# Designs tried in a protein design chat: VHH binders against Probable histidinol-phosphatase. Part 1

No score or structure here was measured in a lab: all are predicted.

Target 1, 306 residues: Probable histidinol-phosphatase, of Schizosaccharomyces pombe (o14059)
Amino acid sequence: MPISSHSHSGQFCLHAQGKLEDVIQEAIQQGFQSFSFTEHTPRDRVEDLYPEELHLQPEDLFKTFDEYVNEARRLKQNYGDQINILIGAETEYIRPESVELLKSLNTKYNLDYFVGSVHHVNSIPIDFSPELWQKALQHVGNNPEQLFIDYFEHQYDLMQRLHPLVIGHFDLICLFAPEDAKEVFKNSKSVWELIQRNIKYAVSYGGIFEINTSAFRKGWKTAYPQQRLLELMVEQGAQLTLSDDSHGPHQVGLNYHLAKSYLDKCGITSLCMIEKGPDGNGTVVKNVTVDNVWSKFVGTNGITNT
Below, numbering starts at 1 at the first letter of every chain, in headers, positions and changes, except where a header shows other numbers; Kabat numbers aren't used for antibody chains.
F, E and O stand for the ipSAE by ESMFold2-Fast, ESMFold2 and OpenDDE, each averaged over both directions (binder to target, target to binder). V2 = 0.75 x the mean of E and O + 0.25 x the DockQ between their complexes.
Where letters were taken out, [cut] stands.
The coordinates of atoms that the task and the answers printed are left out; those that the model quotes come from them. Centres of patches stay.

## First folded at step 6 (VHH)

Design q1 (from g7 with T28D; framework vhh_6fv0_2)
Fold by ESMFold2-Fast, scan of step 6:
Structure q1 (fold): chain B 306 residues (1-306), chain A 122 residues (1-122)
Amino acid sequence: as target 1 above (306 residues)
Amino acid sequence: QVQLQESGGGLVQPGGSLRLSCAASGFDFSSYYMYWVRQAPEKGLEWVSTINSGGDSTYYKDSVKGRFTVSRDNAKNTLYLQMNSLKPEDAAQYYCAAPYEDYYGSRSWDSRGQGTQVTVSS
């Protein structure tokens, strides 16, 4: 009975596919016990619009988010008895001022939780394209160590000020990193110290690290985070959850058989499931076994993830 | 997998009209926002118009509002751009694009082929 703590739909994300209802129906068909809707938070500046959003204004992003929350609540009412549905959002941390916007969204919508993600370094997107990743690198004087330092400092600021329940794809900064930058990431003592600091901090407030399987569909041999970081998280006593970061019904549970192999290789036997507290009040974390998560699970294309 | 084939360009006089078409294949066309973008000689790519997946919401660059109309036929997997009252400044190579994520996680307007050339001169 699988779980996913991070997902998107084409109804509310321009680079995704399908309706939010199609996504939840697919999760139900695959036997998911818990599935979270976590569409992207809106941005309040024209300069923060992605290339696919140039036809929009910031006000349109806020309207889209409002429509998302309304649809998610309708679907939770209609399907909540069949599957545990959480309604959250994935953060956009573009600059320090972003945190106040995130807090205001939670005040308005009373979201179940945030997936605390950093998709920008010094306001430049680092997960959009290799070209924009290079632009972010140029911004810091073509110094990859400084780019990694800035990424983990942004992540730390987000963690300290928002305390997101789920830490999104911890090492996303490595997605478009060329081989020479990956060597810097591997060998920098300064970067490693920031990684350790951030993991310890999140553990201290009860933050949960997602094992995000979207890395597999993007050519990685592991989920986010890469093995060295996952081993450090386990050593530090970090709690872990599972996420498909699906961008449409066709990606629900995608590559979960690879995730099972990865968890087994790293000796991980328990995961966290997120659910509503008693009487529907508050958000609660429950430990589940890896064996339970893969029990009776049939993945995409009929692949059994047991 | 994604294939986009633009057509309908040509030479027109100022004030003339052209209808561009984009035949899409290899993806679920009806689930995607679609875009028209253009590139004039010696200039970068410029966004022109957007249409949502259902075809009921459209957006335009300020300089083309009231002159251009984007539409789509989801049953035929075809995107259209009706261009009226064409001006010399509209002369460009026109591309249709779909925002999607490739296998490596790269996102952008996916512009394919060589587009269709629009020339406006007397």
Scores: ipSAE 0.097, ipTM 0.556, lowest interface PAE 5.5, mean pLDDT 89

Design q10 (from g7 with Y33F; framework vhh_6fv0_2)
Fold by ESMFold2-Fast, scan of step 6:
Structure q10 (fold): chain B 306 residues (1-306), chain A 122 residues (1-122)
Amino acid sequence: as target 1 above (306 residues)
Amino acid sequence: QVQLQESGGGLVQPGGSLRLSCAASGFTFSSYFMYWVRQAPEKGLEWVSTINSGGDSTYYKDSVKGRFTVSRDNAKNTLYLQMNSLKPEDAAQYYCAAPYEDYYGSRSWDSRGQGTQVTVSS
């Protein structure tokens, strides 16, 4: 029975599609055992809006998030008997002060967990477009090693101050990296020391790393994280979960057959499933076998693996 | 592959009206937010209007509010922009766009079409 620890809908994410209810109905149809709603957290400054959000004000993002939590709770009440639903959020770490906003959201909404993601380096989006990735590179003096260092330092600050349960798409910074920057990523001792530090730190507080299949639909041969990083995580005793990072009903479970092949090649036989504690209190993590996750998986309803 | 084809531009006098159309193919149009963006000579892309997937929520740049109306026909995979009370400052190449994730995960407002030119005489 499949699981996903990270998802979005077009109702609450401007570059995604469909209603939140359509997303959960698709997960049920495909035989998912557990599915987490993790829409993006709001931002409190105009300069922190994504390009697709420039027609909005920060107040609109807070209203949208409130509507998201209300709808998610309604859907959990209506569908919770058919599928385990967790209600969380994917973080936006744009500047160090972002963490205080994230803490205030958890105080207000009592979310089940955060997917701890970094989508910006020095407040510049690095997963929006190659052009913005180059702008982020220019900001650090056209030094790709410094861009990677800043990314993992931001990730570390987020980990230390928020302790997100799920570490989102660990190596997202590589999505739009050109070949010369990828070579720096591969060969920099400084960068690899930060990677090792961050993995060890997350393991130390019980953080789990997502195997995020959105990398496949974005042209990658692996999920996030890339194979060398996944091997390092396994060597360090890291716990892993599975996420489709779906951006609409059509992406629920997308490329999970490619993920199965990837996990098998890396010798991974166990994943983590997230659920609420026995009386509905607290968020807990349970080990499940890879074979269990793919048992009774009825496919992707016409979604095709490339 | 995603294909967007804009039409309906032309030359009008100040105070005139035009209706732009965007024919979409190669993706599930009814599932995407759609945008109108424009680029005036020697300027960057400027957001003009947004419509949600269902067509029931619309947003506008402050300078066009009350004058422009965005709409969509999901059965025909077509996006529209009704432009009334046109001003010289509205003269630009108009593109329809969606910040969808392409093959490489990129999100862009640039149409892969040529856009449609709106010229307003001074």
Scores: ipSAE 0.016, ipTM 0.449, lowest interface PAE 6.7, mean pLDDT 88

Design q11 (from g7 with S30D S31D; framework vhh_6fv0_2)
Fold by ESMFold2-Fast, scan of step 6:
Structure q11 (fold): chain B 306 residues (1-306), chain A 122 residues (1-122)
Amino acid sequence: as target 1 above (306 residues)
Amino acid sequence: QVQLQESGGGLVQPGGSLRLSCAASGFTFDDYYMYWVRQAPEKGLEWVSTINSGGDSTYYKDSVKGRFTVSRDNAKNTLYLQMNSLKPEDAAQYYCAAPYEDYYGSRSWDSRGQGTQVTVSS
């Protein structure tokens, strides 16, 4: 019975597809035991809008998030007896001041948890396109080591100030990195020390690292994080969860067969499932076996190769 | 694969009207926000209008607001832009676009069709 700790819908994310209700119905059809709604947090500045959001103002993002929480709560009431539904959000950390906005959102909505993600380095998107990744590189003087350092420093600031339960796609900064930058990532002692620091810090407050399968659909041979980082996480005693980072019903559980192979290759036999307590109060973390997660899994309607 | 085919451009006098169409295929059209963007000679790409998946929410660049109307026919997988009171400043290649993430995870406005040329005389 599969799980996903990270998902999006086209109803509340402009580059995703389908209604939030269609997403949860698909998860139920595939035999999911737990599924989290984690739409993106709003941003408070015009310059922080993605290119597909040029028609919007920051106020529109806050309205969309409010509508998301309302719809998610309606769906949890209607489907919660069939599947464990968590209502959270995926963070947008654009600048240090972003954290206060995130704290205010949690105060207002009492979210189950955050997926702590960094999609920007020095306020420049690094997962939108190769062109914007190059712009982020230019911002730091065309020094890939400095770009990686800044990414993990932003991640550390987010971890220290928010303590997100789930650490989102840990090595996302590598998505559009060219081969020479990947070589720097692999060989830099400075970058490796920051990676170790961040992993140890998250472990210290009970943070859980997601195995995020969206990397497969983006052409990666592994999920996030890449194998070397996953091995370090295991060595450091990190707890792991599973996420499809679905952007529509068609991506629910996508490439989970590849995730199973990856977990098996790395010797991982247990994962964490997130659920609400018996009275519907508090968020609890439960260990599940990898065998249980794949038990009674009916797949993605047979289409998991691409 | 997402395929977008624009049509309906042409030459008009200032104050004239044109109706642009965009035929979409290769994706579930009624699941997507759709966009009109344009590129004027010797200028960059600029956003013109957006319509939500259901067609009940529309957005416009300030300079075209009140003159242009975006609409869609989900049964025909077609996006429209009705352009009234055209000005010389509206002359551009017009493209329809969908916010789409490709196989490698890249998102781009350049997931657009070949475009349709709008020329306003003088």
Scores: ipSAE 0.108, ipTM 0.558, lowest interface PAE 5.3, mean pLDDT 89

Design q12 (from g7 with N52D; framework vhh_6fv0_2)
Fold by ESMFold2-Fast, scan of step 6:
Structure q12 (fold): chain B 306 residues (1-306), chain A 122 residues (1-122)
Amino acid sequence: as target 1 above (306 residues)
Amino acid sequence: QVQLQESGGGLVQPGGSLRLSCAASGFTFSSYYMYWVRQAPEKGLEWVSTIDSGGDSTYYKDSVKGRFTVSRDNAKNTLYLQMNSLKPEDAAQYYCAAPYEDYYGSRSWDSRGQGTQVTVSS
């Protein structure tokens, strides 16, 4: 009975595929016990639009988000008796002012939770392409240690001011990092002090770290976070959840058999599932065993995950 | 891999009409937003129009709104741009494009074809 705390659809994300309804139908078909809709939060400046959004204005992003929440609520009414559906959003933290926008969205929509993600360093995208990652590096004087420091400082500001329930793909900054920058990441005491600070802070407010399987489809040998970081999280007593970060029905539960192997290798036997409280109010966190999550589960590739 | 083949361009007089077509293959066409973009010799690449995966929502550059109509036939994997009341400033190489994510997660707004030339002359 798998779970996913982070997902997208082609209906509300331009680089994803399929309708939100197709995504939830696929999760039901695979026997998911819990599935969260977490489409991207809108941005309020033209300069913060991604290249695939060149045809849009900021106002269009707010309209799209409104349409997302309405559709998600319709689907929860129609399918909520078959699967636990949470309605949240994945944050876009572009600058410090982004947090006030995120708070205003929660006030307006009363979302179940946020996946607290950082996709930009100094307002430059770091998960779009190697070229933009290099632009972000140039912005900090071609100093990869400073780029990592700025990333984790942005993450910390987001954590302190929003207290997102789920910490999204913790080490996303490494996705397009070249080998020399990866060596800096591995060996910088300053960077690892910030990583430890951020993990301890999230643990202190009840934040949960996602094991995000999208890293496997992008050629990684692990999910997010990489093994050294996951080991540190376990050492610090961090609670973990599971996310496919699906970008369409075809990615629901994708590579979960690899995630099982990764969790087993790291000695992880418990995960957190997110659900509504007994009266249908409030968002609650419940411990589930890894064995329960993989019980009777056959992944997208037709491989048993037991 | 995304493969796109544009056609339907040509020479027209101001006020004339053309219908551009884009044959798509190598991806699940019905699941993607599709774009029309154009490039004139002395200008950069300009976005012209967008259509959602189902064909229900359309978007247009202000200067073409009311004159151009984007549509799609998902059964035929084909994107269309009906261009009416053509003006000299509409003369450009026209390309269709799909947002594409490669295996490594890198995203691009990609045009695979040679495009189709639209010339408007007096």
Scores: ipSAE 0.018, ipTM 0.431, lowest interface PAE 6.3, mean pLDDT 88

Design q13 (from g7 with N52S; framework vhh_6fv0_2)
Fold by ESMFold2-Fast, scan of step 6:
Structure q13 (fold): chain B 306 residues (1-306), chain A 122 residues (1-122)
Amino acid sequence: as target 1 above (306 residues)
Amino acid sequence: QVQLQESGGGLVQPGGSLRLSCAASGFTFSSYYMYWVRQAPEKGLEWVSTISSGGDSTYYKDSVKGRFTVSRDNAKNTLYLQMNSLKPEDAAQYYCAAPYEDYYGSRSWDSRGQGTQVTVSS
């Protein structure tokens, strides 16, 4: 009975595939007990458009998000008796002013929760390509320690002002980091202190950290977060959830067998499942066992995704 | 493995026309927005045109509006760019692109296809 707290569809994300309805049908077919729709939040400036969005204007992103929420609500009405469906969004934190936009979206749509993600450092994308990661590094004087510091400071500002329920792919900044920058990440006392601060802060407001399996399909040996950071989270009493960060039906539950091995290796026996409260009011977090999450799991090793 | 193969470039005089083609394989072509991007020597990649997965929506860089037309044939997994009234500033290597995430997580267009060269000179 697997779960996913973070997903995207090609209907509302230009680098994803398939309709939102195809994604939820795949989750049902695989025996998911809970699945969250968390499409990207819109942005209000032309300079904040990703390269694949250069044909669009900010207004188009707001229209797309409105269409997303409407479709997600239709699907929850139609499939909510077969699977627990949450309707949220994945944040885009580009600058401090981004948080007011995120708060206004929650006021307008009454979303179940946010996946609090940082995809930019000093307004430069760090998860788009190695080339843009290098541009972000150049912006801070080719100092990788400063790039990491800025990333975790942005994450902290987002945490303090929005209190996102789920902390998205905590160490995403490492995705395109070259080996010398990874050594700085590992050895910097300043970076480690910020990591500890951010984990403690999220724990303090009830934030939960996602084990995000998209890292596996990107060539990582672990999910996000890397083992050293996951061990720190466990040591600090952090709550964890599971996410496929799927970008289409073909990625629903992808590499969950690798996630199980990773959780077992780290001694993790409990995860959080996100639900609506009694009578459908509010959003609540429920502890589930790892064994229960993998119980009756159909799997994704190419058997159901040809 | 995503494969994109561009063709149809060449040398034309100002005011001339060319039709570029992109043959796509290794992914579900009909499910993706497709893009034409170009790169002139010593310049960065520049977006030119976008077409929706079904072909019902098209978008263009302001400087090419009214001169360029993007289209697609989903049955043949082929993307097209009809270029009319070509100007010297249109001279570039042209690439078709899908924002397909590669094995390493990169969504960059820099490693997509070999491109087709368009030269505009008398």
Scores: ipSAE 0.266, ipTM 0.654, lowest interface PAE 4.4, mean pLDDT 90

Design q15 (from g7 with S53T; framework vhh_6fv0_2)
Fold by ESMFold2-Fast, scan of step 6:
Structure q15 (fold): chain B 306 residues (1-306), chain A 122 residues (1-122)
Amino acid sequence: as target 1 above (306 residues)
Amino acid sequence: QVQLQESGGGLVQPGGSLRLSCAASGFTFSSYYMYWVRQAPEKGLEWVSTINTGGDSTYYKDSVKGRFTVSRDNAKNTLYLQMNSLKPEDAAQYYCAAPYEDYYGSRSWDSRGQGTQVTVSS
């Protein structure tokens, strides 16, 4: 009975594939017990548009998000008896002012939760391409330690002001980091003090950290977060959830067999599932065993057997 | 693997017309927004047009509005660009493109085909 707390569709994400309905149908077919729709939040400035969005204006992103929420609610009405569906969003934190936009979206749509993600450092994308990661590095004087510090400070500001339920792909900043920057990340006392602060803070408000399997499809040996960070989270009593960060039906549950191996290696036996409260109001977190998550999953190790 | 193959370019006089085609394979074409982009000699890549998954929403560069029409046939996995009233400034290598995320997480228009040349001269 797998779970995913973070997903996207090609209907509402230009670099993804398939309709939102195709995504939920695939999750049902694979035996998922819980699946969250978490499309990206809109951005309000033209300079914040990604290269694939050159034909768009910021107003188009708000229209797309409105269409997303409407479609997600239709699908929850139609499929909610077959699978636990949550309707949320993945944050775009580009600058401090972004948080007020996120709060206004929650006021308007009453979302179940946010996946609190940081995809930009000093307004420059750090998960788009190695070239843009280098641009972000140049912005801080070619100092990778400062780039990591700024990333975790942005994450902390987001945590403090929004209290996102799910902390998205905690160490995404490392995706395009070259070997010398990875060495700085490994050895920086300043960076690891910020990491510890952020983990402790999220734990204090009930935030849960996603084990995000998209890292495997991006060539990583682990999910997000990397092993040292996951061990630190466990040591600090952090709650963990599971996410495929799927970008289409064909990525639903992708590499969950690798996630199982990773969790087993790290001695993790329980995860959190997100659901609506008993009265249909509010969002609650429930513990599930790792064994139960993989129970009745097509391919008990995450391999699709049809 | 995503494969895109453009055709239909050629030499026309100013005021002439051309219809470009892009044959797509290796992905679920009907699930993607599609783009036409162009590159003139010694100039950068320039966006021309976008069409949504269903073909009912289209977007154009201001300089081509009213002259170019993008369309798609999802049953044939084919994208089209009808170019009317061609001007010398429209001369370029034309590419179809789909945005996607590669295996390593890098996002780009790397699914661009090899292109088709459009020349406008007397």
Scores: ipSAE 0.013, ipTM 0.432, lowest interface PAE 7.0, mean pLDDT 88

Design q16 (from g7 with G55D; framework vhh_6fv0_2)
Fold by ESMFold2-Fast, scan of step 6:
Structure q16 (fold): chain B 306 residues (1-306), chain A 122 residues (1-122)
Amino acid sequence: as target 1 above (306 residues)
Amino acid sequence: QVQLQESGGGLVQPGGSLRLSCAASGFTFSSYYMYWVRQAPEKGLEWVSTINSGDDSTYYKDSVKGRFTVSRDNAKNTLYLQMNSLKPEDAAQYYCAAPYEDYYGSRSWDSRGQGTQVTVSS
């Protein structure tokens, strides 16, 4: 029975496809036991809009998020007896002040949890395009080591101030990194000290790390995080969850057969599933076996991933 | 693969009207935000209008507000742009576009269609 702790729909995300209801119906059809809605949090400044959003105002993002929470709650009422539905959000950490906005959203909506993600370094998007990744690099004086340091410092600030339950695609900063920057990442003592600090800190407050399968679609041989990082997380006693980071019904459970191979290769036999606590209060994390997650799993287009 | 085919352009006098159409295939049209973008001979690609996939909320470039109306017919997989009170400044190749994410995760508009030419003669 598969699980996903991170997902999007075209109804509430401009670069995704499908209605939120289509996404949950696909998860039910594939036999998911648990599925989380985690649309992107709004931003409060025009300069923080992605290129695809330049026709919008910040007020439009807040309206979209409000509509998302309302629709998600309707769907949980209608389908919650067939599948465990969690209602959360994926963070946008653009600047330190972003955390105050995130806290206010949680106060207003009482979200089940956050996927704590960093998509910007020094307010410049690093997962949008190679061109913007190069702009982020230029901002730090064309020093890849400094770009990685800034990324993990932003991640640490987010972790310290918000304590997100799920740590989103830990090494996203590597998505558009050219080969010379990847060598810096591999060999930098300073960067790996920050990585170890961040993993240890998340473990200390009960944070869980997602195995995010969207990396496979983007040409990676592993999920996020890459193998060396996953091995470090296991060594430090980190708890892991599974996410498809789906951007539409067609991506629900996508490449989960590759994720199974990756987990097996790394000797991982247990994952975390997120549920509501007794009487619907609070959020609870339960251990599930990898074998149970993949038991009788039927993937996209009738392909079996068991 | 997203396939988009624009039509309805032509030559009009200032103050005239045209209705552009975009026939979409290869994807679940009703689930996508859709865009109209244009390129004039001396200018880069410019965003004109957006219609969302949820409640059909619409957005417009300031210079076309009140004159252009975007709409969609999900049963026909067709996007429309009704253009009224056309000005010489509106002359351009018009393209419909869908949000695009390539294999590596890079995001942009997918304006893969040939476009449709709008000429406004003084």
Scores: ipSAE 0.014, ipTM 0.406, lowest interface PAE 7.2, mean pLDDT 87

Design q17 (from g7 with D56E; framework vhh_6fv0_2)
Fold by ESMFold2-Fast, scan of step 6:
Structure q17 (fold): chain B 306 residues (1-306), chain A 122 residues (1-122)
Amino acid sequence: as target 1 above (306 residues)
Amino acid sequence: QVQLQESGGGLVQPGGSLRLSCAASGFTFSSYYMYWVRQAPEKGLEWVSTINSGGESTYYKDSVKGRFTVSRDNAKNTLYLQMNSLKPEDAAQYYCAAPYEDYYGSRSWDSRGQGTQVTVSS
């Protein structure tokens, strides 16, 4: 009975594949008990468009998001009896003013929750390509420590002002980091103080950290977050959830067998599942055992995990 | 193996029409946003049009709005660009493209075929 708290479709995300309906049908076929739609939030400036979106206007992003919420609600009506469907969004925090846009989206759409993600440092994308990661590094005077500091300060501002329920791929900043920058990340006391602060803060408001398996498909040996960070989260009493961060039907539950091994290695026996309250009102977080999550799971390749 | 094969280009007089086709294989065509992009001699790659996976939403470069129409047939894995009222400025090599993400997560538009040449001359 697996779960995913973070997903995308090619219908509403330019670098993803498949219709939102195909994604939920795949989750149902794999025996998921809970699955969240969390498409990217729109942006209100041309400067905030990703390179893949430069052919669009900001108004197009708002139209796409509106179409997303409408389709997600239709699918919840049609499939909600077969699987717990949550309708949320993954945040874009490009600058401090981004938070006001996020608050206005929640006021308009009454979303179940946000996946609080940071994909930019000083308004420069850090998960698009190695070239843009290098541009972000140049912006801070070619100082990797400062880039990491800025990333976790942005994450902290987002946490303080929005209180996102799910903290998205905590260490995404490391995705395109070269080896010398990874050494700085590993050894910087200043960076690790900010990491500890952010973890403690999220725990204080009930934030849960996603174990995001997309890291495996991008060549990582762990999910997000990397092992040292996961161990620190456990020490701080952090609650954890599971996410495939799927970008199409073919990625639903992808590498969940690797996630199981990773959780077992780290001694994690409990995860959080997100669902609607008994009367359909409010968003509820409940504990599930790791064994229960993998119970009756047939996997992307049709392999039973019991 | 992703393959895109453009066709339908040719020589046309100003004000004429051409219909471009792109035959796609090696991926689930119906799941992707598709793009038409063009490159004129001595110029960079220029976006022309976008169509969503289902065909309900279309987008156009301002200079081609009202003249060009993008469409798709998901059953045939084929993308089309109907070009009317062609101008000399439209002369270029035309490519169909899809967004691409490599194994390491880097994003690009390198899923282009050989292209089809459009020449507009009086």
Scores: ipSAE 0.026, ipTM 0.470, lowest interface PAE 5.9, mean pLDDT 88

